# Ledger of designs, part 218: VH-VL binders against q9h9l3

Target 1, 176 residues: q9h9l3
Amino acid sequence: PRKMVAIDCEMVGTGPKGHVSSLARCSIVNYNGDVLYDEYILPPCHIVDYRTRWSGIRKQHMVNATPFKIARGQILKILTGKIVVGHAIHNDFKALQYFHPKSLTRDTSHIPPLNRKADCPENATMSLKHLTKKLLNRDIQVGKSGHSSVEDAQATMELYKLVEVEWEEHLARNPP
Key: E = the ipSAE of ESMFold2; O = the ipSAE of OpenDDE; V2 = 0.75 times the mean of E and O plus 0.25 times the DockQ between their complexes.

## First folded at step 10 (VH-VL)

Design Q60 (framework fv_amlenetug; at its last look DockQ between E and O 0.62; V2 from the best seeds 0.00; counts 0 for: pae E 2.1 > 2)
Fold by OpenDDE, second read of step 11:
Structure Q60 (fold): chain C 176 residues (1-176), chain A 120 residues (1-120), chain B 108 residues (1-108)
Amino acid sequence: as target 1 above (176 residues)
Amino acid sequence: EVQLLESGGGLVQTGGSLRLSCAASGFTFSNYAMSWVRQAPGKGLEWVSSISYSGEYTDYADSVKGRFTISRDNSQNTLYLQMNSLRAEDTAVYYCAKVRYYGSGSFDYWGQGTLVTVSS
Amino acid sequence: EIVLTQSPGTLSLSPGERATLSCRASQSVSDNYLAWYQQKPGQAPRLLIYGASTRATGIPDRFSGSGSGTDFTLTISRLEPEDFAVYYCQQYYSSPLTFGQGTKVEIK
């Protein structure tokens, strides 16, 4: 069996009017929730909107941040060959300018059994916060300090564990 | 081998100015954020300033804000600290410090420091 | 700013003994952005631990870091003669970067 990791990224706004989402923090945890990677990342372009309320990113975090090119290399090294779990993970991969194999990707925002377990419509897109509260009885993304990508990655992994067996069997019968 | 060599320290009168330099070698200088950390005689460590790898972002301790300016020349592998309006409390050994790739904001390499003495 | 308070101020021990150093933050240091340094007289500081619990390259395994939130600990399992020095904790979660006031580990 392949090793499994969970990833969560925070993005800031770059480009005209800050509409481009650029990677500003990335956290990766292993199956047990141990942090494998957690770094502030400096986008190659000027930051127009830090989106602090959600991202938790401030200008001060960018001073010692890891250059994007370096961070990307480090992250890809960790992800290579792994099953990667995330929530709405396409956004993370887009920010990383990287596409992980679909067969090795698990998106907790698109797992019907997970939604069913949370008494949500199977085909609905539920937030990580909602699923975490319903299924883990845990509050995440609280306060005004913005999101914690480590916390979110850990929650994502724990959510996936709840449906891992069933979903892996489903995927085996229905490969993407 | 990573080497950081500070220079420019010395004796200066209150209100005077000094410019510190840090020559870096043994690593790709332009890939790392850099910082200055100082230590008054017989005292602890105090962060002074940091600069991003490209120089686009800078940060300062409140104690030096408006008086000190951090800069870098990546083509010369050199970090600078322009110190203006120096005060007696600025007397310290000033260390040039390299920021790690992992754990940004921690310092994995330090120079031997240069002493700045501000007298009245 | 996040104020880091180290304790004790001085720790007097003999070679071979276990040293436990505390670093308490005035507010939560999120994601364990906490480092430990060793400094000997007349020398620059040396990085021991980053990320609260990860040893820097070349650091002996007798050094270990632990903790989260506001309470962090540096442990030296068995003191070697070369370990007698001043130790500083440092947070890099938020600006300004701050150091503890230091703990001196001296020979008893």
Scores: ipSAE 0.446, ipTM 0.819, lowest interface PAE 1.1, mean pLDDT 94
Fold by ESMFold2, look of step 12:
Parts: C-alpha cells; sequence; structure tokens
Structure Q60 (fold): chain C 176 residues (1-176), chain A 120 residues (1-120), chain B 108 residues (1-108)
C-alpha cells in the first residue's frame, strides 16, 4: 500500500501590490503526525507583503530560509509516489509549481462524508479551523500571530483519517 | 570538500574598526545563507549575524546591531563582517559558518576562526 | 530571546559509559528547531544533531537526540575516546539564534 502524507503551506505576497501568493513555509507530516519537513522558504521574487497575521512569516524567517528551487526539490522527493492530503490543496500545489496525480490527491475541503460528520452541507467548502473544531474538538489557528503549517498539516491528516476507509472505497469505485 | 577560511583578525583598540573576510570553496556559495558566530576566550558560542544567499536579508544580534555589517560578494565567494566601534566585549574568535538547509539556522560547516582582540 | 541552559556543566565519565546531556529552553522551541554541536580544544564546532533528533551526515549512531518543547537531551550510548569534548545545544526557532553555555564531557 501507498504511504500517505499531509501538507500545508504558508504564503507571502509578491508581485504587483503583493497580490501574487508565493511559498514561504511548507510542512509535511506522515500518517502518525510526525513532522517529515518543516522549513521556511525564500521566494525567488521580492516579498512585498509578509501577510504575517495569517502566514506567521516575518522578515527574520527569510534570512536562513531555503531558496525556493532547493526547497521545491526537497519537497517533491517527499511527495512523489505518495497519497498527499491537504486542505484546499490546489493552492499548495500552485505555490509549489507542481502537479500531483489526482488519483493520489485528497482534499479535506471537498469530501462530502467529512462535511456530513460535521453537520455541514455536503457540497459546502468548510474551513480547516471549523472542521477541526467540530470533528476533533480542537482549536487551531488560535491568536493573531499567524497560522502554524505544522499544526494545520497535522489537523488535516487527523480529519482525513475520520473518513479514510469510506473515501478510499469511494475513489476506488469512482476513479478521478 | 567544503572549506571556509577566515582572515582579518588582529589587535585593535577600543573604538576601532576591523573587516573580517571568509573565503569559501567546495560548494556553490551563492546558494547558501551564511553566518558569523563568535567565541570569547574560555566562553561559549554566540551568534553574531546572518545573511541570506543573495544578500537581500540580514540579521544581527542586539549586541552588535548598528556597529557590525555583514555582507557578501558572490562573484568572489567571500563573506565579510565590517566591525566598527569595537568594544572589549567583542574580543573573541570569529567563525564563518555555512547554514544547513533542512535544519535551516543550524550550521553544518565552520571555518577555523580568526581572533579579534580589542584593548585600550 | 530564548535562553538555553545546559546541565550538567561537567560530566566526568569513563570510556564505554552512557552520557546524557540536558538542554532546557526558557520558552518552548516549537517544531524542534534544536541542534547539538561537539567542540574539541582548538577546533571549530561540529554539527551532530539538527531538528532535535536527526543525525547530521557522517555522525555515528551512538549519538542520538530527543526531547521537545523546553527539554532536550543528547545521548551518547557508549563513549569512545574521541567523544571527550564540549557539547553545545543551539536553537534556531527564533532570532536571535542562541546557544547553551556548554557541557564538558571529560575522562574520569
Amino acid sequence: as target 1 above (176 residues)
Amino acid sequence: EVQLLESGGGLVQTGGSLRLSCAASGFTFSNYAMSWVRQAPGKGLEWVSSISYSGEYTDYADSVKGRFTISRDNSQNTLYLQMNSLRAEDTAVYYCAKVRYYGSGSFDYWGQGTLVTVSS
Amino acid sequence: EIVLTQSPGTLSLSPGERATLSCRASQSVSDNYLAWYQQKPGQAPRLLIYGASTRATGIPDRFSGSGSGTDFTLTISRLEPEDFAVYYCQQYYSSPLTFGQGTKVEIK
């Protein structure tokens, strides 16, 4: 059987008016929630907006940060051949400039059985914070100092486990 | 073989200036963040300053901020530390250190160090 | 600033013994941004462990790191003659980067 990992990324603003989202942190955990990767990443473009209130990224983090090209290589080695779980995961892959096979991708923002367990409409897009509170009885993203991508990746993996058997069976019957 | 060779240390009076250099070889210098770490005689290690791979981002210990300037010349594979307004407490061996990626902020290679002695 | 306090200051042991070195942080070091270094007299430090528990390239498996939050440990399972040195922990969670004051491991 294929190994499963969860990923979460934090972005900063680059480009005109800081509107482009560029990768500035990436965390990857294994099935048990152990951290496989957690690094600050220096985008190849100048940072216009650190977005610190949400990203937790500050200028000090960039001094020792791994250059994007090097970090991308490190991250892709971990992701290749694995089932990758994320929340709104297309944003993470976009920031990585990477396409993961759809058959190996799991997005907790779009799993109807997960929404059902949370007493949410099955076709609604629910936030990670909301699902985690409702289904794991945990508060994440607490305070105003930004998100932790480690915390978020761990929560994403635990949420997927709640529906893993049902959803893997569904995907086997309905290949993406 | 990664090598880091510091130079420019010596005896200087309080209030004086020195410029330290670190010649790098055996790796692609322009891909890596670099740091200066110092060690006073008989004492422990103290981080001084770091600089990003391109030189765009720098950071300093409070004890040296405004007096020391870290810089790099990627075309010459050289790291620098300009030290101004030197004080007795700046007396130390100064190490050039390469930042490790995955583990960023830890240092996987160190130079031999260069001694700076500050006296009145 | 995160202050790292190492204990004991000096650890006197014989070859073949197990060494346990402690590093305590004044506040939580999230995601285990902690490294260990070995330094012999007249030499630069040598990276042993990063990420609290990951051995650096070429480091023998008798060196292991563990711990989280505020309490970290370096263990040398069986001391070899070359292991008698000073050991430093370092955090790289936040600026300023800081080191512990060191633990000297010496021959009894």
Scores: ipSAE 0.574, ipTM 0.849, lowest interface PAE 2.1, mean pLDDT 92
Fold by ESMFold2-Fast, scan of step 10:
Structure Q60 (fold): chain C 176 residues (1-176), chain A 120 residues (1-120), chain B 108 residues (1-108)
Amino acid sequence: as target 1 above (176 residues)
Amino acid sequence: EVQLLESGGGLVQTGGSLRLSCAASGFTFSNYAMSWVRQAPGKGLEWVSSISYSGEYTDYADSVKGRFTISRDNSQNTLYLQMNSLRAEDTAVYYCAKVRYYGSGSFDYWGQGTLVTVSS
Amino acid sequence: EIVLTQSPGTLSLSPGERATLSCRASQSVSDNYLAWYQQKPGQAPRLLIYGASTRATGIPDRFSGSGSGTDFTLTISRLEPEDFAVYYCQQYYSSPLTFGQGTKVEIK
């Protein structure tokens, strides 16, 4: 595999009224879409709101989940030194309590050529579901059972591959 | 080396109680979820119960709900299964199993098992 | 609950032959949350495969797993004498965790 991976995380609500987003699942795939990491993760704080409609997380997933401290170490070991692709990836890095270099980060919610290919305004923030349907003719996040972070990570990598050549050239011409 | 050693099995009468123990060594017990899986004589594997690394979350097979209680003591690296209101159908070898990382819910290490025989 | 059905119940083969074991789920096992175990008489089960296709540590490369959704396969490319055992599939996608009924691979 290349030194490029895609990530998608699911968060649950912890803290007062479930306002804090805590990591509860993380999926990482390689360039070809093969799963490198996929674990349910148990937050150190009490879960107030599973946000199941979006996260797909239920109480049953917490029984066999990996402790946050352990999962964080595993995930960071995979991400360090690689180009990391995600959608609205700032939220994932925040949940991981991790800083990834901007020069190695690719956010499919902020790539103007990708929006252009989807016939969307270049500076709009489009959902992963919308871009995937428009550009890959694939329906993701279907139904009321919550999202699959594996499916989302795979879709994110496929979307990035559509603009990879032109976007990497743009970044080379406009370095940090 | 990872080792899991079950104890507490034996012959018990229908309606009786037993407490199984599993002594863990060779890994950081407090960081892993644990499970009990049983196997009746000449039959296949049946998952019984699981417990999170902290003990906060537990789950049970429908056949044992309300009768069995899984628990753990992380200070002593020991997993327990309290079995009440035992039935003939509970006769089985009971295995202690460690949940793996990278495939959580599958079991990378198993004890040798302890036989529980329930009869009248 | 997800019911796993293994077929055949018994495979009678000779050393050196290829074994193909099937595991079918009553509903989709998403994200490839399926494992395979080997059990010899009087012994505890041994993990072979997890994530439908990933070999566990120390497992010889003659063992391979494949499949997705409802249909999964364990393949042993060239049977060795020590491979004659009972094999179980297990899903860990949905509670309760469930195992197949087992396939016995026996010497012809």
Scores: ipSAE 0.751, ipTM 0.897, lowest interface PAE 1.1, mean pLDDT 93
ESMFold2 (binder alone), look of step 12: mean pLDDT 93; pTM 0.956
OpenDDE, look of step 12: ipSAE 0.342; ipTM 0.781

Design Q61 (framework fv_amlenetug; at its last look DockQ between E and O 0.89; V2 from the best seeds 0.00; counts 0 for: pae O 6.1 > 2)
Fold by ESMFold2, look of step 14:
Structure Q61 (fold): chain C 176 residues (1-176), chain A 120 residues (1-120), chain B 108 residues (1-108)
Amino acid sequence: as target 1 above (176 residues)
Amino acid sequence: EVQLLESGGGLVQTGGSLRLSCAASGFTFSNYAMTWVRQAPGKGLEWVSGISYSGEYTDYADSVKGRFTISRDNSQNTLYLQMNSLRAEDTAVYYCAKVRYYGSGSFDYWGQGTLVTVSS
Amino acid sequence: EIVLTQSPGTLSLSPGERATLSCRASQSVSDNYLAWYQQKPGQAPRLLIYGASTRATGIPDRFSGSGSGTDFTLTISRLEPEDFAVYYCQQYYSSPLTFGQGTKVEIK
């Protein structure tokens, strides 16, 4: 069977008024939750807003950060040919300036069986924090110091495992 | 072959200044963050300062902040440390080191070091 | 500032024995941003382990790292003559970057 990974990214504000979201951290874990990649990334353009409350990114993290172009190459090498799991994963791919095949993409924000297990409407978009609390009895993204992309990627993989057999069968019957 | 060669060390009096250089070769210098780490005689390692690949971001240990300035010239593949207001406590071997891409914040290549001795 | 305390200060062992070196952090090193270095007299440090458990390029598999949070361990499964040196842990979780004070592994 095809290997599966989970990804989560943190973004900072660049461009006019800091409205452009640029990649500043990326974490990738394997099926067992082992970290395959976790690096701070320096966007090629000036950071206007670190968005620290949500991103956890501070100026000090940029001193040793990997250039975006290099990090993107490293990340895409890991993702190529794999099933990639994420939460609202289109934002992660946009920040990577990357297309991943829909047949190999799993988005925990859009899986009806997962919502059903959480007693949520099947077509609702639920936050990662909410699903993780209800289905895994874990608190993630605790405090005001920002999110951990490692923690979030690991939670995303565990959520997918709850519905993996059912959802993979569904996708086999109903190709995206 | 990655090579880092420090220079500019020597004997200097308290209150004096020195400028250390680190010549880099065997890799694309402008793609990597760089750091200075020092080691006093018979003592352990102390991080001194770091600089991002572009030079835009720098950071310093509290013991040197305001006295030392890290810089780089990517066109000359050279890292610098300007050391002002030197104290006896600054006596050490100074290493330049390359930041690793995987495990960023760890240092995979080090120079052989240059000795700075500060006397009263 | 995160203080790293290594123990023991000196570890006296014979070739072929297993060495276990400890590094304790004063606060959690989240995401395991922890490295280990080897330093021989008159030489620069050599990176052994990063990410608490990942061997750097070219490091023999007798070196392994483990631990998380505040407690980290470097293990040398079978000491070779070239392994007698000083070992340092280093955190890169937060500024300032800090090193432990070192553990000397010496021949008994």
Scores: ipSAE 0.649, ipTM 0.874, lowest interface PAE 1.7, mean pLDDT 92
Fold by ESMFold2-Fast, scan of step 10:
Structure Q61 (fold): chain C 176 residues (1-176), chain A 120 residues (1-120), chain B 108 residues (1-108)
Amino acid sequence: as target 1 above (176 residues)
Amino acid sequence: EVQLLESGGGLVQTGGSLRLSCAASGFTFSNYAMTWVRQAPGKGLEWVSGISYSGEYTDYADSVKGRFTISRDNSQNTLYLQMNSLRAEDTAVYYCAKVRYYGSGSFDYWGQGTLVTVSS
Amino acid sequence: EIVLTQSPGTLSLSPGERATLSCRASQSVSDNYLAWYQQKPGQAPRLLIYGASTRATGIPDRFSGSGSGTDFTLTISRLEPEDFAVYYCQQYYSSPLTFGQGTKVEIK
């Protein structure tokens, strides 16, 4: 079987009025939740808005950060050929300037059985925080200092595991 | 292979200035963040300052803010620490160190250190 | 700033014994952003462990790191003569970066 990883990225605002979302942190965990990658990443463009309340990124984190070009290469080597799990993962792939095959992508914001298990409408887009509380009885993204992408990636993998057998069976019979 | 060579240490009077240099070789200097860490005689390690690969972002320990300036010249593969308004408590061996990838914020290679002695 | 407190200050042990070194943080060091260094007299520090538990390249497997949050441990399973040195923990989660005060492992 193909190896599976979960990813979560944090973005900062660059460009006019900070409207462009640029990668500033990436965390990748394996099936068991062990960290394979977790680095702050320095965008090639000037940071206008750290978006700290959500990203957890501050100016201090840029001091030791890995250059974007280097980080992107490292991340893509980990993701290539693997099943990649994420929550609203299209945002992460966009920030990475990367295309991952849909057949190897699992988005926990768009898995109907997962919503059903949480007593939510099957086709609604539920937040990672809400699903994690309902299904794992854990509070994530707590406090005012921003999100931990490691915590989010770990929660995302655990959520996927709840429906993995059912969803992989569905995908085998109904390829994307 | 990877080498970091500090220079510029010596004896200086309180209130004086000194500039430390760290010559780097054996790796692509311009792709890595760098740091200065000091150690007072018989004491432990104290982080002093850090600088991003581009030189755009810098940070300092509170004890040196406003007095020390970290900088780098990527064309010469050299890291600098400009120390002004020196105090007796700044007496230490000053190490330059390379920030690693995978665990960025930990330091995989260190120079031999250069001694700075501040006296009246 | 996050203050790291190492204990004990000094461990007096013989070769072949197990060494257990503690590092406690005043605030949670999230995401396991903790490293361990070894320093011998007159030498620069050497990185042993990063990410709380990952051994750096070339470090013997008798060195292991564990812990999370505020409580971290460095273990040397069977001391060799070359292991008698001072050991420092370091957090890289929050600015300013900070080191513990050190634990000296000395020969009995």
Scores: ipSAE 0.790, ipTM 0.907, lowest interface PAE 0.8, mean pLDDT 93
Fold by OpenDDE, second read of step 11:
Structure Q61 (fold): chain C 176 residues (1-176), chain A 120 residues (1-120), chain B 108 residues (1-108)
Amino acid sequence: as target 1 above (176 residues)
Amino acid sequence: EVQLLESGGGLVQTGGSLRLSCAASGFTFSNYAMTWVRQAPGKGLEWVSGISYSGEYTDYADSVKGRFTISRDNSQNTLYLQMNSLRAEDTAVYYCAKVRYYGSGSFDYWGQGTLVTVSS
Amino acid sequence: EIVLTQSPGTLSLSPGERATLSCRASQSVSDNYLAWYQQKPGQAPRLLIYGASTRATGIPDRFSGSGSGTDFTLTISRLEPEDFAVYYCQQYYSSPLTFGQGTKVEIK
């Protein structure tokens, strides 16, 4: 079996009106929740909207931030060959300008057994915060300081572990 | 081998100005954020200022904000600290330091420092 | 700003003994953005630990960092003669970046 990691990214707004989501922080944890990677990342384009309320990113964080191209290389090195777990992970990969193999991707926002376990409609898209509260009895993304990508990555991994066996069997029978 | 060499320190009167330089070698200078940290005689370390790899973003301690300016010339692999309106409490050894890739905000390489003495 | 308070101010020990240094933050240092440095007289500081618990390159395994939130610890399992120095903690979670006031580890 392949090693499994969970990823969560925070994005800021760049481009006109700040509508382009650019990677500003990335956190990766292993199966046990240990942090493998956690860095502030500096986008190549000027930041128009830090989206601080949600991202937790502030201007000061960009002073010592890792350049995007460097960070991307580091992150891809970690992800290569791994099963990558995330929540709405297509946004993370888009921000990374990277496409992980679908067969090695697990998106907790699209796992019907997970929703079922949380007494949610199977085909609904539930938030990480809601699923974490329902299934792990844990509050994440609280306060006004914005999200913690480490916390979110850890929660994502723990959620997936609840349905890992069932979902992996499903995927084996129904490969993407 | 990574090397950081500070220069420009010396004796200056209160209200005067100095410009510190830090010559970097042994790594791709333009890929890393840089910082200045100072240490008053017999005292602890104090963060002074930081600058992103491209120079687009800068930050300062409140104690020096409005008086000090951090800058860099990536073509010359040099970090600068322009110090204006110097005060006695600015007397310290000034270190330039490299910010590491992992753990951004921690400093993995330091120069030997340059002494700045501000007298009345 | 986040104020880091180190304790004790001075730690007197003999070679071979275990050293435990504390760093307490005035507020939570999220995601363990905490570093430790060693400084010897007349020398620049040297990075020991970053991310609260990760040893920098070339740092002996007798040095270890632990902690989270507001309480962090640097441990030297068995003091070597070259380990007697001043140690500083530093947070880089938020601006301004701040250092502790230092702990001096001296020979008894």
Scores: ipSAE 0.109, ipTM 0.709, lowest interface PAE 2.9, mean pLDDT 93
ESMFold2 (binder alone), look of step 14: mean pLDDT 93; pTM 0.951
OpenDDE, look of step 14: ipSAE 0.021; ipTM 0.630

Design Q62 (framework fv_amlenetug)
Fold by ESMFold2-Fast, scan of step 10:
Structure Q62 (fold): chain C 176 residues (1-176), chain A 120 residues (1-120), chain B 108 residues (1-108)
Amino acid sequence: as target 1 above (176 residues)
Amino acid sequence: EVQLLESGGGLVQTGGSLRLSCAASGFTFSNYAMTWVRQAPGKGLEWVSTISYSGEYTDYADSVKGRFTISRDNSQNTLYLQMNSLRAEDTAVYYCAKVRYYGSGSFDYWGQGTLVTVSS
Amino acid sequence: EIVLTQSPGTLSLSPGERATLSCRASQSVSDNYLAWYQQKPGQAPRLLIYGASTRATGIPDRFSGSGSGTDFTLTISRLEPEDFAVYYCQQYYSSPLTFGQGTKVEIK
């Protein structure tokens, strides 16, 4: 079988009024939740808004950060040819300026059986925090100091594993 | 091979100034954050300052804020530490170190160190 | 500031024995942003472990790191004579970056 990884990215605001979302951290875990990649990433453009409450990113993290071009190359080497799991993963791929094949992409914000298990409307986009609490009885993103993308990537993989057999069978019958 | 060569250490009077240099080779200097870590005689390691790959972001230990300035010249592959208003407690071996990819904030290569002795 | 406390201060062991070194943080070091260094007298430190448990390139497999949160451990299985050194833990989760005070391993 194809190898599977889960990804979660944090973005900061760049460009006019900080409205552009630029990659500033990326975490990737394997099927068992072991960390394969976790780096702060320095955008090529000036950071206007750290969005710290959500991203967890502060100026101090930029001092040791990996340049975007280098980080992107490292991340893409890990993702290429693998099944990539994420939550609202389009935002992560956009920040990476990367196209991943839909056939190898799994978005836990758009898996109807997962919402059903959580007693949520099948076509609603539920937050990672809500699904994790309902299905794994685990509290993530607890503070107001920002999220841990490692914690989020691990939770995302565990959520996907709850529906993996059912969803992979669905995709085999209904290829994207 | 990665090589970091420090220079500029020596004996200096309290209140004086000194500039340390670190010449880097064997890697693309402009792609990595760089740090200074010091060690007082017979004591442990103390982080002093770090500078981002571009030089845009810097950070300092509280004990040196306002007195020390870290800078870099990417065209010359050189890291600097300008030390002003030196105190006896600044006496230490000063190491230049490279921040690694994967585990950024840990230091994979270190120079040999340069001794700074501050006397009254 | 996250204060790292290492124990024991000095560890005296014979070659072939297992060494276990502790590093405790005054507050949680999230995401396992903890490194271990070895320093021999008169030499610069050498990175052994980063990410709490990942060995740096060229480091023998007798060195292993474990732990999370506030409690971290460096283990050296079957000590070799060249393992005589001081070992430092370092957190890189929050500024200022901090090191433990060191554990001296004395090989009998």
Scores: ipSAE 0.555, ipTM 0.851, lowest interface PAE 2.1, mean pLDDT 92

Design Q63 (framework fv_amlenetug)
Fold by ESMFold2-Fast, scan of step 10:
Structure Q63 (fold): chain C 176 residues (1-176), chain A 120 residues (1-120), chain B 108 residues (1-108)
Amino acid sequence: as target 1 above (176 residues)
Amino acid sequence: EVQLLESGGGLVQTGGSLRLSCAASGFTFSNYAMTWVRQAPGKGLEWVSSISYSGEYTDYADSVKGRFTISRDNSQNTLYLQMNSLRAEDTAVYYCAKVRYYGSGSFDYWGQGTLVTVSS
Amino acid sequence: EIVLTQSPGTLSLSPGERATLSCRASQSVGDNYLAWYQQKPGQAPRLLIYGASTRATGIPDRFSGSGSGTDFTLTISRLEPEDFAVYYCQQYYSSPLTFGQGTKVEIK
């Protein structure tokens, strides 16, 4: 049995009109929800749009932030060889400029049994907020000051634990 | 070993200017954000200013905005604080401190401080 | 700005006793963006705890941090002579960065 972690990243807008999503915060928690990593990260490119309503990132967070290349190395050391759980996790891996093996990746936005437990269409992409409210009776991403990536990573791990046995069995029968 | 050595403190008249320097060694200076924290005689700690590893982002306490400028020279491993329009309430020991990774915004290494005394 | 209020202002104890220091924030410091420092007369502050509960390198295990949101505690389980000092909490969640006013731990 392989070790499992959950990740959630916050991105800011860089490039033309802020259309490129660049990593600006990353949180990683272990199976029990303990924080292994939580840092603000300074993108190598100029930030055009902080996307504060969703990211929670402000200019003040960039002053003491860890350089992207350093943060990336730290994060990848934690993720390598582990089962990594996330929600719409392809966005996080893209921002990290990282490829994680599909066999070790678990995306709570694409787990049909999880949607079924939440009384949602099995193949729909449901938000983390909606699934967490339905299945854990917990409100996350509350208010307009942005999201907590620690809170999101913890919720993501708890959601996965609800279907872990069933989904790991499915993946053993149907390898990606 | 990590070392931070402040210099440039001294006695200055109200309205005067002073430039503080902090010489860093024992770590890759260009990879870390840096900060200045001051402490008035017999009082507590007050954050003054911080600067990102690249120098692109800076932040200041409201009490010093428009008067103080933080800067850095990564090629010389040196942090600076340019202080203009000095006031009596700026009298303090000024510490140079290194921002840590894993808890970024807390300070793992500090210099011994340099005393700035502002008198009329 | 986030105001940090430390209590008590002075804690008078003997070596071997437990010290419990409080730090309360005027508003949430997010995901535990709180640090604790020790300062001895004539010396620079020394980082003890960051992330509310993580000990900095080289800090003895008698020091522990706890709490979340607005209420935080630094505990020294068994005071050693070198632990008599002033202790400051600091938040690094919101600008401006702020420190508490300090708690002095002094010998009885």
Scores: ipSAE 0.688, ipTM 0.877, lowest interface PAE 1.2, mean pLDDT 92

